VH-VL binders against NAD kinase (nadK). Designs and how they scored, part 284

Target 1, 268 residues: NAD kinase (nadK), of Syntrophomonas wolfei subsp. wolfei (q0aze0)
Amino acid sequence: MKIILVNNRFKENTEKKAQEIAGQLSALNVEVIIDNGLDEPYAGTVDFIMVLGGDGTMLRAARRYGQRAIPVLGVNMGTVGFLSNIEINELAEYLPLILREEYSLEARMMLEVAVFQQQSLLTRVFCLNELLLRSNSPRMLSFALEISGQKLEPYRGDGLIVSTTTGSTAYSLSAGGPIADPQLDAFIVTPVASHIINKRPLVVSPEREISLHLLEEREAIIGIDGQIKMDFGAENRVLIKRAPHPLLMVNLKAKPFFTSIDRSLQRQ
Below, E stands for the ipSAE of ESMFold2; O stands for the ipSAE of OpenDDE; V2 stands for 0.75 times the mean of E and O plus 0.25 times the DockQ between their complexes.

## First folded at step 19 (VH-VL)

Design WW2 (from TT9 with heavy chain T28Q; framework fv_ixekizumab; at its last fold request DockQ between E and O 0.87; V2 from the best seeds 0.83)
Fold by OpenDDE, fold request of step 20:
Parts: sequence; structure tokens; C-alpha cells
Structure WW2 (fold): chain C 268 residues (1-268), chain A 122 residues (1-122), chain B 112 residues (1-112)
Amino acid sequence: as target 1 above (268 residues)
Amino acid sequence: QVQLVQSGAEVKKPGSSVKVSCKASGGQFKSYAIHWVRQAPGQGLEWMGGIIPILSRADYNQRFKGRVTITADESTSTAYMELSSLRSEDTAVYYCARGHTWKTSHGYFDYWGQGTLVTVSS
Amino acid sequence: DIVMTQTPLSLSVTPGQPASISCRSSQSLLRDIGLNYLHWYLQKPGQSPQLLIYFGSDRASGVPDRFSGSGSGTDFTLKISRVEAEDVGVYYCMQALQTPLTFGQGTKLEIK
């Protein structure tokens, strides 16, 4: 058996814990690869991925490995988030179940984000939470939103979020988007400070495609899961689709989403 | 508790096709593979194939030479097994079973359907 | 394909006496993590198969402690310490190391 431990090299506690867990797994004759984000993703075949840390680390793991149909377990290390299933102190208890592959899985839809310059593809990225288009200046953006070829009225505002249902409890939530059941596949299109007061977010079928481009010469930024940033101008276009494969999240312990989110929101 | 309920007995002519259903209840349908195992009269158990619902991917026993098609409907938590080009030797009780894991390999079958008798005769 | 061979193919046992069934695989079913992908099933007359032992030695829920599984690699044994009337049926071993999954021929247990 081969397992990848994903941690954050900027968090010493996760690095130390990764080494400890690697030792424990090695003692059980499990081959371990530690991924702290410094090197390219491991290209070999693996059986399981453990994410040590918070939601940010999970997002990185999803981008790096989410298209490979590998079970991914979120192991929380004292942070508040929605993407971890067990706590670090529980890992020892659940390790036998992991080795015996006695766990449930939940499929989480991911986004396929393609950024173009004119007709040329600049980059393609898969992500778990959202794509953000925002102004890089105090000025509002004017951009075109198309859904499956349907052209909406020109949009004016600070930006726009295209999120998965998983991402509904991330930045989209802060921007006034709806809370979505993670078991549902859908796009959530959430305005960021629209010139139209109380502009409603859109819930869009995962079968549709979303396209964005600027209508005037302005400086903008594309953000992906809050971790990838790139400049976006008038000659650029972004196309968002459902990723061809979902992230396979491991459920070792029951974690009721709606009660958890309700509790979390009350704490804020 | 988990239950697998299969469709009723079938009588078919040689050369025709049969489609057997297996409805799962009491568990998470996408989390576990569904397998099909048949048993000819007085014979042992034979694995036909299995489906991984969460990936919509099926694995087959190549002994059936492409005659088997396994599908799943998430909305109804139902797995299907279709066997084409039926022969007299396909007369058997067909079982669906749940694997304890999401994969078709490594798993044991913790729950079984009641079986479906398929009789192929002229 | 991995070939599974059971012995004996039939067994007649007096109630209260022990029974033993052997299962041999054509290749090792032991994984590097120390797990044997060998499972045992019982099919009682007129019923669907039911899980008895999984991963070579673990008893399924509800299975009496008179049933035990042992072995590793290519040689496995199912033992019944004291056979009861309700134990009548056909026992199957199954390998799940790789697809296609394969069963032994089955061992028919009868009461004398």
C-alpha cells in the first residue's frame, strides 16, 4: 500500500506530524510519500491520500490529485473548516479501517477552469471551491457573463464568484451566496458588490458552461481557491466547466453537514 | 440495516437478453461497489462483474466475452445486470452483493440479494 | 486468474464433532500490509450466501465463535469446533486480491 501525506511546509506542526505518521505507517509496511507542496505532485500510483491541516491544504491536495480517483481524507489539526473528517488525535483509531478500506466516500464536484488569451489556452486548472474574477483597482469591472451560450446583461461590480457546492461555504458565503448541500452538483454564481443592489446569486446546472470576459480595458485578477492568482485583461477569456472527475472524499466519521454549518455560523 | 432486493424470476429464449435489477436500501449507495455472482443449478459461485457507482465504472469477468453489462442508477439506488446472447448454460440464480469497499477488488461481500432465477430454454 | 482449490468437496460430520475445510490459492493473497484477501461464505440450503470470515481470520457479525479462520499466503483453513445442525450448507472461499474475483469449488457439509 502507498499513501501520500499532504501537509503545509509553512506550518511546522503539520510537517512534524507528517513525519511521525510516516514513521507509523512505515512500521505497518505502508509506503509513504510526503507532499508539502514544494515539489511537483507525485506521479506514481497511490492507494490513499491523507491531508494534514485545514481547508487550504485540502484545496491544494484536490488541485494536485483530485483527478486521479484516489480517496482523500481530511485530518484536522486544530483549525476551523469544513473539509476535514477526523481530528489528528483520532487517526490512530481509524488507521485499521483505512488499511482495510472500510470507509465511505463522498463525491465532490470540482471546477475545470480554462483561461485563454485570444484563442490560445494559457492555463487549465481543476479546483474544489471557486473561481474569482475581481477588479485590481478601485474601479468597478464591466464584464460579460455567458451561460451555455446565453448572454446575460452586462455585469458591473467588483467581481464575480463561480463556486462549487463545496465552495458554497467558502468565499461565496461571505459574498452573500447560498449555502448548498455538498451532495448536490451545481454551480453557484455569486456577485461581488454588484452595482445592482441585492443582485441575486444563480444556481446553475453542472451540465452548463460559464464564460467570462471584460467589456472594457480594465485591470482584473483571476483567483482560484484563494491560492492561485493571475492577471486578467481585455484580451483574456475564462471558461468554467464541471471537472470530468469528482474529488473522492473519505468519510470515516459521521459529520452532519447542516448541523455543522449551523453551529459554525452561530460562532461567527 | 442494508438490504438488497432483486427483480423476479425470468424465462428467456436462447439468443435473447435479460436484465436483472438490484435495489439497495439502508446504506450509502455510492460508497460501495455492487457485484454480480451467478450460480448454475448444483454448481458453485461465479463472479460476473462489479460496478463502482461513485465513478460509474464497471469491471467484468472476461469469461463472459462482453455479454455482460452492469449499470447503476443513483436516483433509485438500483444496480442492473444485463446478459445478452443467452444460452442454455446461462440458466442460473443470479445474485447481487454489496462489497464492503468502493472498489471491485479487495472487498468482501457483506450483504447479498435474495437471488434471481433466470431460465433459458427453447 | 487466481485459482482457488477447496478440500474436501464434501464432508459428513456428527453433531458436536469438529470440522475443517482447506482452501488453497494459486498465488499468495497476502498483501504487504499483512492483510490476506481471503473470505469465507456459507450458503445454507435454499438461501443466499452469507459472509462467515473475512480477511482470513475475522468473524463476521453474528457468526458464532465456534467458527474460526486461519492461514496466510496460499493456505487457509476454516474450522468449526462443534458442528451443529444449522451449519449444514456449502462453504466457499473467495479471493479478492485482484479481479476477476474467484471462488473455490465449494465444500458441502452434511450431518451424519
Scores: ipSAE 0.867, ipTM 0.930, lowest interface PAE 0.7, mean pLDDT 95
Fold by ESMFold2, fold request of step 20:
Structure WW2 (fold): chain C 268 residues (1-268), chain A 122 residues (1-122), chain B 112 residues (1-112)
Amino acid sequence: as target 1 above (268 residues)
Amino acid sequence: QVQLVQSGAEVKKPGSSVKVSCKASGGQFKSYAIHWVRQAPGQGLEWMGGIIPILSRADYNQRFKGRVTITADESTSTAYMELSSLRSEDTAVYYCARGHTWKTSHGYFDYWGQGTLVTVSS
Amino acid sequence: DIVMTQTPLSLSVTPGQPASISCRSSQSLLRDIGLNYLHWYLQKPGQSPQLLIYFGSDRASGVPDRFSGSGSGTDFTLKISRVEAEDVGVYYCMQALQTPLTFGQGTKLEIK
């Protein structure tokens, strides 16, 4: 059996804790690959991914491994968020169930983001929470939104967020978008400081394709899950659709979404 | 509380097709593979294939690949098995079963449907 | 394909006496994590199969403790310490290590 152990090398004692857990797993004849974010993602086949940390560490794991159909378990290291399932001190208790594959899964929709320069594909990335298009100067953006070939009236403002339902509690929420049930598949399209007052957040079928491009030369950026940034200009276009595979989140312990919203948002 | 309820018995002519349904209730449909196992009269059990609902991906026993299509509909929590180009030796009871895992390997089958008799005759 | 071989194929047992069924696989079903991917089912007359033993030795819910599974790797045994009338049926082992999943031929248990 082979497990990827994803940690955040910048949190106090997380590397030491990751080595301790790797030792526990090795004592059970589990082969462990540690991913601290510095090396290329492990390319070999694995049975399971264990994420040690908060929602940010889970976002990185989802981007690296989410399209590979591997179960992913969030293990909380002290900061409660939306994406962890068990606490670090509970891990030994749950190891027998993990090894026996006696757990359920929850599918979480991901975004596929393709950025073009003119008509040439520049990059393709996957994300769990959101894509942000945003001005990189004091000036507003003028940009076009197209949904499955349907051109909306132009936007003017600071930018736009295209979020999954999982991402509805992240930047989209701060920009005025709704909290969505993560069991739903949908895009949530949330304007950021729109100058056009009748541009409201949209909830869009996951079957749609979403396209964005600038209508004037302005400095802009694309942000992905709040962790990746790239320059975006008038020569660029971004295409967003549902990723081919959802993130397969492991459920070992009940974590009720609706009754925990306030606590999770305060500690995020 | 998991229950698997299959569609009723069918009588078919050689060369036709049959589609058997398996409705799951009382559990998380997407989390667990649904398997199809057949049993010819007086014979043992034979795995035909299964579906991984969370990925909408089916795996087939090579013996049946090309004649078997396994699908799932999450909205109704129902799996389907369609067997085409029926032959008299396809006369059997067809069972659906739920594995304890999300994938088609490693699973033990803790819940079984009641079986569907398919009779293929002249 | 992993071939599963059961012996005997038929067994007649006096009520109250023990019964033993052997299952052999063409390759090891043991992963290094200590799990054997070998499961046992009972099919009573006119019924669907039901899970009896999983991972070689774990009893399914509601299975009496007179049923036990043992063995590892390629050789597995199902034992009934004292056969009762309700134990009549066909017993199957199944490997689940890899697809295609495969069953033994079955062992028919009858009461003498």
Scores: ipSAE 0.770, ipTM 0.895, lowest interface PAE 1.3, mean pLDDT 91
ESMFold2, look of step 19: ipSAE 0.769; ipTM 0.892
ESMFold2 (binder alone), look of step 19: mean pLDDT 93; pTM 0.956
OpenDDE, look of step 19: ipSAE 0.852; ipTM 0.921
ESMFold2, fold request of step 20: ipSAE 0.768, 0.749; ipTM 0.893, 0.884
ESMFold2 (binder alone), fold request of step 20: mean pLDDT 93, 93, 93; pTM 0.956, 0.955, 0.956
OpenDDE, fold request of step 20: ipSAE 0.856, 0.865; ipTM 0.922, 0.929

Design WW3 (from TT9 with heavy chain S105T; framework fv_ixekizumab; at its last look DockQ between E and O 0.89; V2 from the best seeds 0.83)
Fold by ESMFold2, look of step 19:
Structure WW3 (fold): chain C 268 residues (1-268), chain A 122 residues (1-122), chain B 112 residues (1-112)
Amino acid sequence: as target 1 above (268 residues)
Amino acid sequence: QVQLVQSGAEVKKPGSSVKVSCKASGGTFKSYAIHWVRQAPGQGLEWMGGIIPILSRADYNQRFKGRVTITADESTSTAYMELSSLRSEDTAVYYCARGHTWKTTHGYFDYWGQGTLVTVSS
Amino acid sequence: DIVMTQTPLSLSVTPGQPASISCRSSQSLLRDIGLNYLHWYLQKPGQSPQLLIYFGSDRASGVPDRFSGSGSGTDFTLKISRVEAEDVGVYYCMQALQTPLTFGQGTKLEIK
């Protein structure tokens, strides 16, 4: 059995704890690959992914491994966010169930984001929470949003967020978008500081194709899950689709989304 | 409590097709593979294939691949097995079963449907 | 394909006496983590199969203590310490290590 252990290399105790857990797993004849973000993602076949940390570490794991159909368990190291399932001090209790594969899964929709320069693909990335288009200067953006070839009236403002339902509690919420049940599949399109009064957040079928491009030359940025930044200009277009595969989140312990929502948001 | 309820018995002519349904209730449909196992009269059990609902991906016993299609409908928590180009040798009871795991390997079948008799006769 | 071979294919047992069923696989079903991907089912007359033993030795919920599974790798045994009338039926082993999943031929247990 082979497991990837994902941690955050910049936190003081995470490397030590990752080594301790790797030792526990090795004693059970589990091969462990540690991914602290420094190296390229492990390319070989694995049975399970264990994320040690908060929502940010889970976002990185989802980007790296979410399209590979591997169960991913969030293990909280401090404060419970939206994406962890068990606490680190509970891990020993749950190890037998992990090895026997006696757990359930929850699917979480991901975005596929393709950035073009004119007709040429520059990059393709996957994300769990959102794509942000924003101005990279004091000036506002004028930009076009197309949904499945349907061109909406031009937008003017600081930018736009295209979020999954999982991302509905992240930047989209701060920009005025709704909280969505993460078990739903949908895009949530949320304007950022719009000058156009009738531009409300949109909830869009996951089968739609969303594209964005600037209508005038401005310095802009595409942000992915708040962790990746790319320059974006008038020569670019971004295409957003439902990713081919959902993130497969492991459920070992019940985590009631609706009854814990205020506590989780206050933590973030 | 998990239950698997299958569609009723079918009588079919050779060369036709049959589609058997398996409705799951009392649990999380998406988390667990649904398997199809058949049993000809007086014979043993034969695995036909299974579906991983969370990925919409089916794995087949090569013996049946080309004639069998296994699908799932998440909105109704129902799995389907369709067998085409029916022959008299296909007369059997067809069972659905739920594996304890999300994938088609490693699973023990802890819940079984009641079985669906498919009779193929001239 | 992993071939599963059961012996005997039929047995008659006096009530109260033990019974033993062997299942042999063409390759090891043991993973390094100590689990054997071998499961046992009982099909009583006129019924669907039901899970009896999983991972070679673990008893499914509601299965009496007189049933036990043992063995590892390629050789597995199901034992009934004292056969009762309700134990009649056909016993199947199944490997779940790799697709296609495969069953043994079945062992019919009858009362003498």
Scores: ipSAE 0.767, ipTM 0.891, lowest interface PAE 1.3, mean pLDDT 91
Fold by OpenDDE, look of step 19:
Structure WW3 (fold): chain C 268 residues (1-268), chain A 122 residues (1-122), chain B 112 residues (1-112)
Amino acid sequence: as target 1 above (268 residues)
Amino acid sequence: QVQLVQSGAEVKKPGSSVKVSCKASGGTFKSYAIHWVRQAPGQGLEWMGGIIPILSRADYNQRFKGRVTITADESTSTAYMELSSLRSEDTAVYYCARGHTWKTTHGYFDYWGQGTLVTVSS
Amino acid sequence: DIVMTQTPLSLSVTPGQPASISCRSSQSLLRDIGLNYLHWYLQKPGQSPQLLIYFGSDRASGVPDRFSGSGSGTDFTLKISRVEAEDVGVYYCMQALQTPLTFGQGTKLEIK
């Protein structure tokens, strides 16, 4: 059996724990690869991915490995978040279940984000939470939103978020988006500080495609899961669709989403 | 309590196709592989294939040479097994079973359907 | 394909006496993490198969302690310490190491 431990190199405690866990797993004849984000994603086949840390670490893991149809377990290390299933102090208890593959899985839709310059693809990224388009200046953006070929009225504001249901409790929520059931597949399109006072968020079918481009020469950026940033100009367009594969999140421990969401939100 | 309920008995002619359904209840359908196992009269158990519903990916026993198609409908928590080009030797009780894991390998079958008799006769 | 061979194919046992069934695989079913992907099922007359032992030695829920599984690698044994009338049926071993999953021929247990 081969397991990837994903941790955050900028958090010393997660590195230390990863090494410790690696030792424990090795003693059980499990091959371990530690991914702290410094190197390229491990290209070999693996059976299981364990994410040590918070939601940010999970998002990175999802981008790096989410399309490989490998179970991903979030192990919380004292942070507040929505993407961890067990606590670090519980890992020893659940380790036998992991080895025996006695766990349930939850499929979480991911985004496929493609950024173009004219007809040339600049980059393609899969992400778990959201794509953000925002102004890089104090000025509002004017941009076009198109959904499955339907052109909406031009947007004016600071930006726009296209989020998964998983991402509904992330930046989209702060921008006034709805909280979505993570068992539902859908896009959530949330305006950021629209000049239209009560511009409504959109819930969009995962079968549709979403495209964005600027309508004027302005400096903008796109952000992906709050971790990837790139410049976005009038010559660029972004195409968003459902990723071909979901993230397979491991459910070792029952975690009722709706009964715990208030507690989690109050802690933020 | 997890239950697998299969469709009723079928009588088919040689060369035709049969599609058997297996509806799961009492658990999370997406989390576990569904397998199909058949048993000819007075014979042992034969694994036909399995599907990973969460990925909509199926594995097959190559002995059936492409005659088997396994599918799953997540919205109804139902798995299907279609066997084409039926022969007399395909007369058997067909079982669906749930694997304890999401994979088609490594797992044991913790729950079984009641079986579906398929009779192939001219 | 992994070939599973059971012995004997049939046995008649007096109630209260022990029974033993052997299952051999054509290749090792032991994984590096120490798990044997060998499972045992019982099919009682007129019923669907039911899980009896999994991973070679673990009893399924509701299975009496008179049933035990042992072995590792290529040789496995199912033992019944005291056979009861309700134990009548056909026992199957199954490997789940790789596809296709394969069963033993089955062992028919009857009461004398």
Scores: ipSAE 0.843, ipTM 0.915, lowest interface PAE 0.8, mean pLDDT 94
ESMFold2 (binder alone), look of step 19: mean pLDDT 91; pTM 0.944

Design WW4 (from TT9 with light chain F55L; framework fv_ixekizumab; at its last fold request DockQ between E and O 0.89; V2 from the best seeds 0.83)
Fold by OpenDDE, fold request of step 20:
Structure WW4 (fold): chain C 268 residues (1-268), chain A 122 residues (1-122), chain B 112 residues (1-112)
Amino acid sequence: as target 1 above (268 residues)
Amino acid sequence: QVQLVQSGAEVKKPGSSVKVSCKASGGTFKSYAIHWVRQAPGQGLEWMGGIIPILSRADYNQRFKGRVTITADESTSTAYMELSSLRSEDTAVYYCARGHTWKTSHGYFDYWGQGTLVTVSS
Amino acid sequence: DIVMTQTPLSLSVTPGQPASISCRSSQSLLRDIGLNYLHWYLQKPGQSPQLLIYLGSDRASGVPDRFSGSGSGTDFTLKISRVEAEDVGVYYCMQALQTPLTFGQGTKLEIK
């Protein structure tokens, strides 16, 4: 059996814990690879992925390994978030279940984001939460939103978020987007400070495609899961689709989404 | 508790096809593989294939030479097994079973359907 | 394909006496992490198979403690310490190390 431990090299406690867990797993004849994000993702076949840390680490793990149909377990290390299933102190208790593959799985839709320069593909990225288009200046953006070939009215505002249902409790939520059941597959298109007062978010079928491009020469940026940033100009176009494969999230412990989100919101 | 309920008995002519259903209840449908096992009269158990609903991917016993198609409908928590080009040797009781893993391998069958008799005769 | 071989193919036992069934695999079913992907099923007359023992030695829920599984690698044994009338049926071992999944021939247990 081979397991990848994903941690954050900028969080010392996660590095230490990863080494500790690696030792424990090795003692059980499990081959362990530690991924702290410094090197390229491991290309070989693996049976299981443990993410040690918070939601940010999970997002990185999803981008690196989410397309490989590997169970991914979020192990929380004292952070507040929605993507972890068990606490670090519980790992020992659930380890036998992991080794025996006695756990439930939940499929989470991911985004496929393609950014073009004219007709040339610049980059293609898969992500778990969202794509953000926003102004890189105090000036509003003017851009075109197209859904499955349907051109909407020109948009003016600070930006736009295209999120998965998983991402609905991330930046989209802060921007006024709806809370979505993670068991649903859908796009959530949430305006960021639209010039139109109370511009409504859109819930879009996962079968559709979303495209964005600027209508004026302005400085903008594309953000992905709050971790990847790239410049976006008038000659660029972004195309968003449902990723071909979902992220397989491990459910070892019952964690009801709606009670969790309600509790979380009460704390804010 | 988990239950698997299969469709009723079938009588088919040689060369035709049969499609058997298996409805799962009492658990998370997409979390576990669904397998199909048949048993000819007076014979042992034979694994036909299994499906991983969460990936919509099926694995097959190559002994059936492509005659078997396994599908799943998440909306109804139902798995299907279609066997084409039926012959007399296909007369058997067909069982669906839940694998205790999400994959088609490593798991044990903790729950079984009641079985579906398929009779192939001219 | 992994070939599973059971012995004996039939067994007649007096109630209260012990029974033993052997299952051999053509290759090791032991994984590096120490798990044996060998499972036992019982099919009572006129019924669907039911899980008896999983991973070589673990009893399924509701299975009496008179049933026990042992062995590792290629050789496995199912034992019944005191056979009862309700134990009549056909016992199957199954490997789940790799696809295709394969069963033993079955062992028919009857009461003498």
Scores: ipSAE 0.870, ipTM 0.934, lowest interface PAE 0.7, mean pLDDT 95
Fold by ESMFold2, look of step 19:
Structure WW4 (fold): chain C 268 residues (1-268), chain A 122 residues (1-122), chain B 112 residues (1-112)
Amino acid sequence: as target 1 above (268 residues)
Amino acid sequence: QVQLVQSGAEVKKPGSSVKVSCKASGGTFKSYAIHWVRQAPGQGLEWMGGIIPILSRADYNQRFKGRVTITADESTSTAYMELSSLRSEDTAVYYCARGHTWKTSHGYFDYWGQGTLVTVSS
Amino acid sequence: DIVMTQTPLSLSVTPGQPASISCRSSQSLLRDIGLNYLHWYLQKPGQSPQLLIYLGSDRASGVPDRFSGSGSGTDFTLKISRVEAEDVGVYYCMQALQTPLTFGQGTKLEIK
């Protein structure tokens, strides 16, 4: 059996704990790959991924490994967010179940984001929470949103968020979007400081394709999960689809979403 | 309290197709592979294939690939097995079973359907 | 494909006496983490198969402790310490290490 331990190398506590856990797993003849964010993603086949840390570390793991259909377990080492399942001090208790594959899975929709320059694909990236389009200057943006080829009236404002239901409790929430049940598959399209009053958040079928482009020359950026930034200008467009594979979240300990919303929001 | 309830018995002509359903209740449908196992009269058990509902991906015993199609519908918690180009030796009881894990390997089958008799005769 | 071979194919036992069924695989079913992907089922007359033993030696819920599984790698044994009338049926081993999943031929247990 081979597993990846994902941690944040800038936090000594998580790095030390990852080494300790790797030792415990090696004693059980589990091969361990540590991904602390320094190197390129491990390219080989693995059976399981453990994420040691908070939601930010999970977002990186999802971008790196989420399309490989590998079970991913969130292990909390501090602030309890929306994406951890067990506490670090419970890991030994659950380790036999992990090895025996006696756990359930929850699918979390991901976005596939393709950015074009003119007609040429510039980059393709996957994300778990959201794509943000925003102005990179004091001037507001004028931009077009298309949903499955249907052109909406132009947007004007600071930007737009296209999020998954998992991302509904992240930036989309702060911008006025709804909290969504993460077991639903949907896009949530949330305007950011729109100057057009009738532009409300939209909940959109996951079978739709969403495209964005600027209507005037402006400096803008695309943000991915709040962790990747890229320049976006009048020569660019972005196409957003449901990713081919969901993130496969491991469920070892019951964590009912609705009864835990207040605690999770307070802790983030 | 997981239950697997299968569709009723069928009598078929050679060369036709049959589609057997398996409705799961009392558990999380998406998390567990659903397997199809058949048993010809007086014979043992033969694995036909299985589906991973969370990925909508099926794996087949190559003996049957080309004649068998396994699908799942999460909204109804139902798996289906369709066997085409039926021959008399396809007369068997067809079972669905739930594996304890999400993938088609490693699983033990802790819950079984009641079985569906398919009789192929001229 | 992994071939599973059961012996004997038929077994006639006096009530209260022990019974033993052997299952051999053409490849090792043991992973480096110490787990054997071999499972045992009982099919009682007129019924669907039922899980008895999983991962070589673990008893399924509700299975009496007179049933035990042992062995590792390629050789596995199911034992019944004292056979009772309700134990009549066909016993199958199954490997689940890799697809296609494969069963032994079955062992029919009867009461003398």
Scores: ipSAE 0.761, ipTM 0.890, lowest interface PAE 1.4, mean pLDDT 91
ESMFold2 (binder alone), look of step 19: mean pLDDT 92; pTM 0.951
OpenDDE, look of step 19: ipSAE 0.863; ipTM 0.928
ESMFold2, fold request of step 20: ipSAE 0.738, 0.703, 0.720; ipTM 0.883, 0.865, 0.873
ESMFold2 (binder alone), fold request of step 20: mean pLDDT 92, 92, 92; pTM 0.949, 0.949, 0.950
OpenDDE, fold request of step 20: ipSAE 0.864, 0.867; ipTM 0.930, 0.932

